VH-VL binders against Putative carboxymethylenebutenolidase. Designs and how they scored, part 19

Target 1, 246 residues: Putative carboxymethylenebutenolidase, of Synechocystis sp. (p73163)
Amino acid sequence: MTVDIKTTLVTIPNQNLQIAGYLAEPVAVGQYPVVIVIQEIFGVNSHIRDVTERVAKEGYVAIAPAIYQRQAPGFEEGYTPEGIEAGRKLKDQTSSAEILSDLEATIAYAQTLPNVKPEEVGLIGFCFGGWIVYLGASLPTVKATASFYGAGIPHWAPGTAEPPITYTDKIQGTLYAFFGLEDTSIPMADTEQIEQALTKYQVNHKIFRYPGADHGFFCDQRASYNAEAAADAWQKVKQLFQTELK
Below, E stands for the ipSAE of ESMFold2; O stands for the ipSAE of OpenDDE; V2 stands for 0.75 times the mean of E and O plus 0.25 times the DockQ between their complexes.

## First folded at step 21 (VH-VL; framework fv_reozalimab_arm2)

Design y1 (from w2 with light chain D51E; at its last read DockQ between E and O 0.93; V2 from the best seeds 0.89)
Fold by ESMFold2, last read:
Structure y1 (fold): chain C 246 residues (1-246), chain A 123 residues (1-123), chain B 110 residues (1-110)
Amino acid sequence: as target 1 above (246 residues)
Amino acid sequence: QVQLVQSGAEVKKPGSSVKVSCKASGGTFSNYYINWVRQAPGQGLEWMGGIIPIFGTANYAQKFQGRVTITADKSTSTAYMELSSLRSEDTAVYYCARDKTDFYSGYSGMDVWGQGTTVTVSS
Amino acid sequence: QSVLTQPPSASGTPGQRVTISCSGSSSNIGSDTVNWYQQLPGTAPKLLIYENNQRPSGVPDRFSGSKSGTSASLAISGLQSEDEADYYCAAWDDSLSGYVFGGGIKLTVL
């Protein structure tokens, strides 16, 4: 069911900014929906590149834009405490408006590719990327969103911006949110607020809560990996994209 | 309220190793920076290193690189610090301390401290 | 030895306001928040100030912190006998990739 892929480093223009991107795409001739893969706080590192490739192997054109292009071009970190703090500082320097603009530019770039179906856009993101894709789900072209352990969706935004939950009324596509029950960065009450908002605004959605899973449970490169939760979540992501991206 | 309880005092010979435990109770552990700080008699505080258990990778002050190993066991909410090749100058009180805010909010200072573990290195 | 610089000692009389200084660099106090610790004899340090000027629950409002550039200050108003302790400033240092402490100030209450 998986397909052969190729990978390319690309440049995504956005006005006067050139955003670095990691592109993975099926080698077979065809028209494929696009999925944008959004980094955690660590840049487009080996984990995010692996996820981008996994998505492409399921029959999608997958692209991971460098969210930190404005703050720190080329930023890539692993999971040391100093790398965590460096990435966290960059997260706090971002702007919701610039993130949305850069997502729109990434969508526009993908639509220039000859093997991409127009108007068939999915998002998947982890940690900070889970926060970003919830916000990005408000873009009208987004049909499917997989948001993994996005902290602060009800309560936090950089600067003076409103948190992403306030954009819930603009979500037109289907949104799946994935949380670990041991993840204390995202209290149960936060996941309940998200669910209530999605229900209130009649967004097609599912919330998956995994006993025994902590923050970062999908990443097999660090201590929080939970193979059982990751495997189930991946099946749910595949179902979401197969159903909503045609 | 989170509490950190450390293992008991130890007397060690030069050249040996010591492993100090730090168990968290009554609060969250795995997404916080867990630090180790020591204080030799009559001297100031000295940061040794730390770990965030959900990531599993520690970092160390340059002075201790190569002879300190910091680990965490999420299932028991316990962090460990092992100092090898002990010298008399390593005689100190060793503290574990948890940052006030989790990794996603930043390193804002250590608000919960263990009671300290006295390690005496003598022949 | 200490990365952050504190004067060797400070003193005051009961009821006075005392200011304790701390000097650093652009890689620590200039880029990261300052935290302060009080240490009574024979006890673990206690967080007194975090994020430059915030007090943890239970710390009296007579303790206040401030930061300007690469320097920080702890002010203690209405000085009391129990305030006699060692005081440390600390911050994360981006260049050293870890926490750094001042050398400590012994505050003597007359």
Scores: ipSAE 0.837, ipTM 0.919, lowest interface PAE 0.9, mean pLDDT 94
Fold by OpenDDE, fold request of step 22:
Structure y1 (fold): chain C 246 residues (1-246), chain A 123 residues (1-123), chain B 110 residues (1-110)
Amino acid sequence: as target 1 above (246 residues)
Amino acid sequence: QVQLVQSGAEVKKPGSSVKVSCKASGGTFSNYYINWVRQAPGQGLEWMGGIIPIFGTANYAQKFQGRVTITADKSTSTAYMELSSLRSEDTAVYYCARDKTDFYSGYSGMDVWGQGTTVTVSS
Amino acid sequence: QSVLTQPPSASGTPGQRVTISCSGSSSNIGSDTVNWYQQLPGTAPKLLIYENNQRPSGVPDRFSGSKSGTSASLAISGLQSEDEADYYCAAWDDSLSGYVFGGGIKLTVL
């Protein structure tokens, strides 16, 4: 059963940086787990806001921070070639350290909200955000992580940082990863490497690989949308968050 | 071994439309930027627009905005370029071309080209 | 009328080193990588250089690219008769949200 929600624009403090955030909350006063929703390369766009609201409707406080606040305040693009190029360029200008800092700041901010259960923190991210939340899963406060088609987890990081997979041993929570089998940007070998790492370090995890689904299969605003895979993945996400956060 | 094969030559009247197809084989298609570039006789290369099939949204050079439509069919690995309101100045060889790297890696130039489609617009 | 500017023609003798220039702006060459294409007479263009200075497989090392500021250059060392072709520079333009080409240069091998 879904709950009524309200949405607000917030400002997340991170030292001298003020990170714009999209906050969705249940209307009813209570104590809710918090889920950080992490964007694709397109900023906190309509899809990310939609997901944030969807998460909130499941009885969570959901917040989407602007990951590109440093590089391009207010950045928001659609799923166009030019949007891709712009977002990709910004991605390459990020750093793992800054991203983690922003995650921590977002979590800290959320933990100050009156209706939040501060000890119950989850992450969900898509594409670049899938990469980010895998990295973020290493934070000690994180109990549950849903990573959607996070490309480059085994082998990529901006700058000279280590890829997220190198921090797998630090993950204390449960991690679900979702991949489309037709996604050529994420070879099967990468998904296997992720699974092997998670297994090796005894991280509680599930890997979901969807036949017929391509990159971005969860996003209903682009051609790669796969309704069946998206619906199943959403159920898995709800199960994850229910089990680990409630 | 990636290859792009385009549809055959077209002869069109002014005011009509032409739709050129570009079929990919021997490699990946959906994650790559598929470009359309034309070349009028004795002239240089002119970028018209492009599409990344998995996203399904094309972008266009301003010159062709409102007159060109680029689409893609992932299931057949085929891209299409439709140009309407044809003019004599649209007489050219039209190329489809795929970028070397996928969209996530960036636009790093067109390393695979179709053989070209000659479109002649004449009264 | 091309967004990127190239001289219309160049020439050299076999064995000579020839340099082809490409001039752009901050929104294209200044902010994005440059690609070079070779077009032999009656054929489709071929990617010769990508990402400023990278050679695709099969392109001889006598072809080299460089970029500085808002300009790029293609150098052909040990010029050969088969190098006679048109050469185009290209780059993504952030302001135009698409690829832009140079006007092309006809290289003649004397």
Scores: ipSAE 0.918, ipTM 0.951, lowest interface PAE 0.5, mean pLDDT 97
ESMFold2, look of step 21: ipSAE 0.718; ipTM 0.883
ESMFold2 (binder alone), look of step 21: mean pLDDT 91; pTM 0.940
OpenDDE, look of step 21: ipSAE 0.836; ipTM 0.911
ESMFold2, fold request of step 22: ipSAE 0.804, 0.813, 0.772; ipTM 0.910, 0.913, 0.900
ESMFold2 (binder alone), fold request of step 22: mean pLDDT 92, 92, 92; pTM 0.946, 0.943, 0.944
OpenDDE, fold request of step 22: ipSAE 0.911, 0.911; ipTM 0.948, 0.948
ESMFold2, last read: ipSAE 0.796, 0.811; ipTM 0.907, 0.910
ESMFold2 (binder alone), last read: mean pLDDT 91, 92, 92; pTM 0.942, 0.944, 0.944
OpenDDE, last read: ipSAE 0.914, 0.915, 0.912; ipTM 0.949, 0.950, 0.948

Design y2 (from w2 with heavy chain T57S; at its last look DockQ between E and O 0.91; V2 from the best seeds 0.81)
Fold by OpenDDE, look of step 21:
Structure y2 (fold): chain C 246 residues (1-246), chain A 123 residues (1-123), chain B 110 residues (1-110)
Amino acid sequence: as target 1 above (246 residues)
Amino acid sequence: QVQLVQSGAEVKKPGSSVKVSCKASGGTFSNYYINWVRQAPGQGLEWMGGIIPIFGSANYAQKFQGRVTITADKSTSTAYMELSSLRSEDTAVYYCARDKTDFYSGYSGMDVWGQGTTVTVSS
Amino acid sequence: QSVLTQPPSASGTPGQRVTISCSGSSSNIGSDTVNWYQQLPGTAPKLLIYDNNQRPSGVPDRFSGSKSGTSASLAISGLQSEDEADYYCAAWDDSLSGYVFGGGIKLTVL
């Protein structure tokens, strides 16, 4: 059962930076947990906005910050070779520190909203966003994280920073990770390494691996969409947020 | 080792269409940029377009837009290039070529090439 | 004609160092990595250099690439008879949203 929502464009302050955000909220008066929705490499595009709204319809305040604000304000691309190249280049221009700063700023902004339960913060991210929210799960304010096909979590970070897996011991909340078994950009070994790290540091977690699903299987706007895997994953996300945030 | 095997030579009349296939084996297919490049006799390499199979969308050189269609079938690891309204100037060897790195790592050049498909357009 | 510009021909004697040039613009070489291809007569092109200066496995270290500004260069040291081929530079072009090639250089080993 879903609730009526409203959407607005907001500006998230981060020192001298003004980060554009897409905000979706329940219309009904109340206080709701907040979920930060993190984009792929394509900006806050129609898919990310859709997910943001879907999250809100489940009774959350959902906000998607433009994580490319520094590099390319207003960046939004489709799932094309051109868009991929543009988005990938921007990804490589980010930094872990700046990304974390933007996450913190987004959380802080959300916590000022009158309809938000400030102690109930969740993250959800896709692809590069899956990588980001794993990193972001290390923030002390985060209680729940849904990471979708986050590539490079064990091995990659922009610049000279350490990969997100090195921060696993800092994760205090629950983390769900979702992988497609046909996703060649994320070897099985990487998923296992993630699972091992989460286990080693006693992080509450579940790893979901979907046979037949490829990279981006949750996105219904690209050829890799897998309806069955996406539907199941969404149920798991709802369960996660229900358990940890409500 | 990754290999790309293309369909056989084609002889076509002006105004007709040709569809060339490129099958990948021995490696990954879906996450890589598959390019089509042609070379007219005695001429240089000319990029026509490409596709990333998992996304299913192709891009094209402006010269060929509206006349070329690039597709891919992930289940068979096969890419296709169809060129319509053929002209004598389209006589060339057509290559498919896979980028060295996957789409997430970047477009770093084409390290695996098909053997080429000769397309001859003549009256 | 080609987006990237290369001299049409070059030559050298065995053992000589030869440099092949490639010039572009800010939308390709200036913003993206350069790759080089070797094409022997009657064969498909072969990737010789990627990411400006990286050699794929099997490519001898006498081949080297460099990039500066909107120009790139392929250097062949210790030129051998087997190096006689056509050489193409290439790069992704941001404005054209696709790969672009140089016109190719025919390298003759005298």
Scores: ipSAE 0.795, ipTM 0.898, lowest interface PAE 0.7, mean pLDDT 96
Fold by ESMFold2, look of step 21:
Structure y2 (fold): chain C 246 residues (1-246), chain A 123 residues (1-123), chain B 110 residues (1-110)
Amino acid sequence: as target 1 above (246 residues)
Amino acid sequence: QVQLVQSGAEVKKPGSSVKVSCKASGGTFSNYYINWVRQAPGQGLEWMGGIIPIFGSANYAQKFQGRVTITADKSTSTAYMELSSLRSEDTAVYYCARDKTDFYSGYSGMDVWGQGTTVTVSS
Amino acid sequence: QSVLTQPPSASGTPGQRVTISCSGSSSNIGSDTVNWYQQLPGTAPKLLIYDNNQRPSGVPDRFSGSKSGTSASLAISGLQSEDEADYYCAAWDDSLSGYVFGGGIKLTVL
């Protein structure tokens, strides 16, 4: 029941910045909800392009913006220790205000596409992207958010910004968060703080915790892949988007 | 508190290979940069390479590229370093060492060291 | 040849302050944090300073680190006989894509 897709490299304007984007969309004529797919620390690499295509195959227009466009245009890395350190340094050079502005620009760009339902906006993101989409869920146009293993949501932000948990009262859509129980970058206490904040501000939400899963369990291109957790999480993502993006 | 325990001393002939193990206990391992550092008799410390187990890809100092293989087994919390085509100048103490912070926080220094494994290459 | 340069030896008397230097380049000390190790004879190295100037738990205040440009220093105040050891500086090097060490400095307490 998946659909045929086509892919395109696009440019997302944000004032004087031209953000590179990877666009995947159904071939069939129609109007589809849009899902913004947010990179890990490695840029829009083969894994993120694969996820973008998988989302599109479920009947969405999917777009992955290059979060590092200001710091390192064209940055794309695999999973070697030097690639990890390079991506980690770029993460620390980001700005929460610039990230939110780039998300808004990406949403606005997608809404100009003739095959997009302009009020049907979802987010999905992994690792650093999980952190970003939690923050991005605070944008009023976002109806559905899937946040995967975002480290530091309760206590970290680049520079002097407030951590994303402080934006929880602004979340109007539904948020699903996905964590591995073996993930030491995200202590259990952090996931509990996130759940408590979402409950306190009456955000529609679900928290999924996977025994035996480590950081990056969704990525089938590296040692942390956990097929059982990834398959269950993907079913939850499909249910979320099917329910909230009509 | 995390502890690294290495395999025992080895005596090897030139041209052979050695594989040293490094088992972590009492703490986390998979998200950390696990390094291998050697020290020949009377010499300084020399970085050989390392791995972050959740990613499974290693990197290597250029001097050792092609002779060293670094791997990890997440299920047993064990890292391995295999050095092939051994020469007498490979006689050294080989250490594994875990970086202080996980990969997401950066590489800030090796705070947990194994006890060292003496490898003697003698004909 | 060590990527980071340290003098081969230093000495001091009990109670004095000694400073140990480490010189690098823009691809290592200039771009990445410096860490220092103490190595007593027959033992594994021990982390003494990380992130340029931070002490792990159990390292006394008389050890301090600093960095300026592409150079770093380790200072030991109130020198004690048990401080007699080899001391190494290290940093990540962006161009070599790995950790680099200094050649080590043998500190003698007279």
Scores: ipSAE 0.762, ipTM 0.895, lowest interface PAE 1.3, mean pLDDT 94
ESMFold2 (binder alone), look of step 21: mean pLDDT 91; pTM 0.942

Design y3 (from w2 with light chain T33Y; at its last look DockQ between E and O 0.81; V2 from the best seeds 0.78)
Fold by OpenDDE, look of step 21:
Structure y3 (fold): chain C 246 residues (1-246), chain A 123 residues (1-123), chain B 110 residues (1-110)
Amino acid sequence: as target 1 above (246 residues)
Amino acid sequence: QVQLVQSGAEVKKPGSSVKVSCKASGGTFSNYYINWVRQAPGQGLEWMGGIIPIFGTANYAQKFQGRVTITADKSTSTAYMELSSLRSEDTAVYYCARDKTDFYSGYSGMDVWGQGTTVTVSS
Amino acid sequence: QSVLTQPPSASGTPGQRVTISCSGSSSNIGSDYVNWYQQLPGTAPKLLIYDNNQRPSGVPDRFSGSKSGTSASLAISGLQSEDEADYYCAAWDDSLSGYVFGGGIKLTVL
């Protein structure tokens, strides 16, 4: 059963930076776990806002920070060739350190909200956000992470930073990763390498691989949407957050 | 090796429409940018638009907006370009071309080209 | 008229080094990678250079690309008779949200 929610635009402080955020909260008075929702390369767009609201409707405080705040305040694109190019360029201008800083700032902000259980922090991210939340899973405050089709986790990072997989030994919470088997941007070998790393360092994890699903299979606003895979993945996400955060 | 095979030559009357197909084989299709480029007789290359099949949304050169439609069918690895309200000036060879890298890596140029489709518009 | 500007023709003798120019603006060459295409008579274009200066497999190292500011250049050393073709520069244009081509240069080997 879902709960009634409200949405607001917020400003997340991070030193001299003011990060725009989309906040969704249950209307009912109470204490709720918090889930940070991390965007694709397209900014906090309608899909990310939708997911943020969906998470909130399950009885969480959900917040989506603008991770491109430094590069392009207010950035939002659709799933077009133009949007892809713009978003990709911005992705390449980010840094792991800045991304982690923004995650920490977002978590810290959420922890000040009166309806939040500050000890119960989860992450969910998509595409580039899937990459980000895997990296973010290394933060000591994070208890649960849902990473959707995060490309480049084993071998890519902006600048000279190490890829997120090198931080696997730092992960203390539970991590679910979701991959489409038709996703040519994420070879099977990459998913296996991730699974091996998680196993090696004894991280609680589950890897879900969906036959017939392409990159972005969870997004119902693009041609790659796979309703069956998306529905199953969502059930797994709810289970993860229920088990680890409630 | 990746290949793009286009549909055959077309002869059309002014005011009609033409739909050219481009089928990919021997490699991945869905996550690459598929371009359409035309070349009038004795003229240079002209970019018309493109599509990334997994996203399903095309973009177009301003010159052709409202008159061109680019689509893709992932199941058959085929891209389509439909040009309406044909004019004599649309007489050209039409090429489909795939970008060298996938969408996540960037638009780095077109390394695989179809053989071209000649479209002749005449009364 | 093309968004990118190229001279209409160039020529050289066998063994000579020839340079083909391409000029653009901050929204294309100035902000995105330049690629070059070779088109032999009666054939589809072929990618010759990508990412300003990278050669695809099969392209001889006597072809080289460079970029500076809003201009790009294709250099052909040791010119050969088979190099007689049309050459096009191209780049993504951020303002137009699409690829743009140069007008093309006809290279004649004398």
Scores: ipSAE 0.798, ipTM 0.900, lowest interface PAE 0.7, mean pLDDT 96
Fold by ESMFold2, look of step 21:
Structure y3 (fold): chain C 246 residues (1-246), chain A 123 residues (1-123), chain B 110 residues (1-110)
Amino acid sequence: as target 1 above (246 residues)
Amino acid sequence: QVQLVQSGAEVKKPGSSVKVSCKASGGTFSNYYINWVRQAPGQGLEWMGGIIPIFGTANYAQKFQGRVTITADKSTSTAYMELSSLRSEDTAVYYCARDKTDFYSGYSGMDVWGQGTTVTVSS
Amino acid sequence: QSVLTQPPSASGTPGQRVTISCSGSSSNIGSDYVNWYQQLPGTAPKLLIYDNNQRPSGVPDRFSGSKSGTSASLAISGLQSEDEADYYCAAWDDSLSGYVFGGGIKLTVL
């Protein structure tokens, strides 16, 4: 069962920066946990707006901040090779410190909303967003994290920063990670390193590996979509948020 | 251990079309930019277009827009290039080539090349 | 007419160092990785340099690449007769939304 929602474009202040955000929230009066939805390399495009709405329909205040606000305000792309390269370049120009600061600003903004439970924060993200939410899970306010096919968690960061796996000891919430077994951008060894790190630092976690699924299997707007894997992963996301965001 | 194997040589008449296939080993090419590059006799390399199979949308050099169609079949790890309205100057060797790094790491250069497919356009 | 400009030919003698140039623009070499290809007669091109200055496995270290601004160079140290080939520079071009090649340069070992 889903609920009626409303959507709006908001501005999330972070010091001198005004971050564009897509907000979706239940219409019914109430107090709801917040879930931050993190874009792929393409900006907050139609797919990410759809996911933001789907999360809100499950009884959450969902907000998608524009991760590229500093690099390219208003950036939004589809899935052509030139759009992919443009988005990939912006990813490489990001800063881990600024991403964490912008996540904190998004949490703080959500806490000003009258219909939000201020200590009930979840994250969900895809591809580059899967990488970001793993990093963001290190923030002490985050209770639940759904990381989808985040490439480079063990070994990549923009600039000279440490990769997100080095933040695993700071994760206090529960983390679910979702991977496709055909995804060659994320070798099996990387998913094993992630699992080993989560186990080593005693993070509550589950790792889901989907036979027949490739990178981007959750997006129903491109060739990688895998309906069976996407449906199962969505059930796991709902279970995670219901358990950890009260 | 990635290999690209292309379909065989073709002789075509002006005004017809040709469709060249490029089969990769396993599924390792689905996240990669798969390019088509041609070389006319005695001439240089010419990029025609490419596709990243997991996204399914191709792009094309302006010169070939409207005449070339690039597709991929992820289930068989095969890319296709179809060139229509053939002219004598389309006589060339046609290569498929995979970029060295997946789309997430950028377009770094083509390190795996097919053996080439000779297309001859003559009367 | 090539988007990237290369001289049409170069030559050297065994043991010499030869530098092959490639000129582009801010939309390609200035903003994107340069890659170089070697092509022997009757064969497919072979990637020689990627990401401006990196060598694939199996390419000898006497081949080196560099980039400055909108120009790139391929250097071949200790020239050998087997280095006689055609050489192409290439890069992604942001404004054309695709790969662009130089016109190629024939290297002759005298």
Scores: ipSAE 0.743, ipTM 0.887, lowest interface PAE 1.3, mean pLDDT 94
ESMFold2 (binder alone), look of step 21: mean pLDDT 91; pTM 0.941

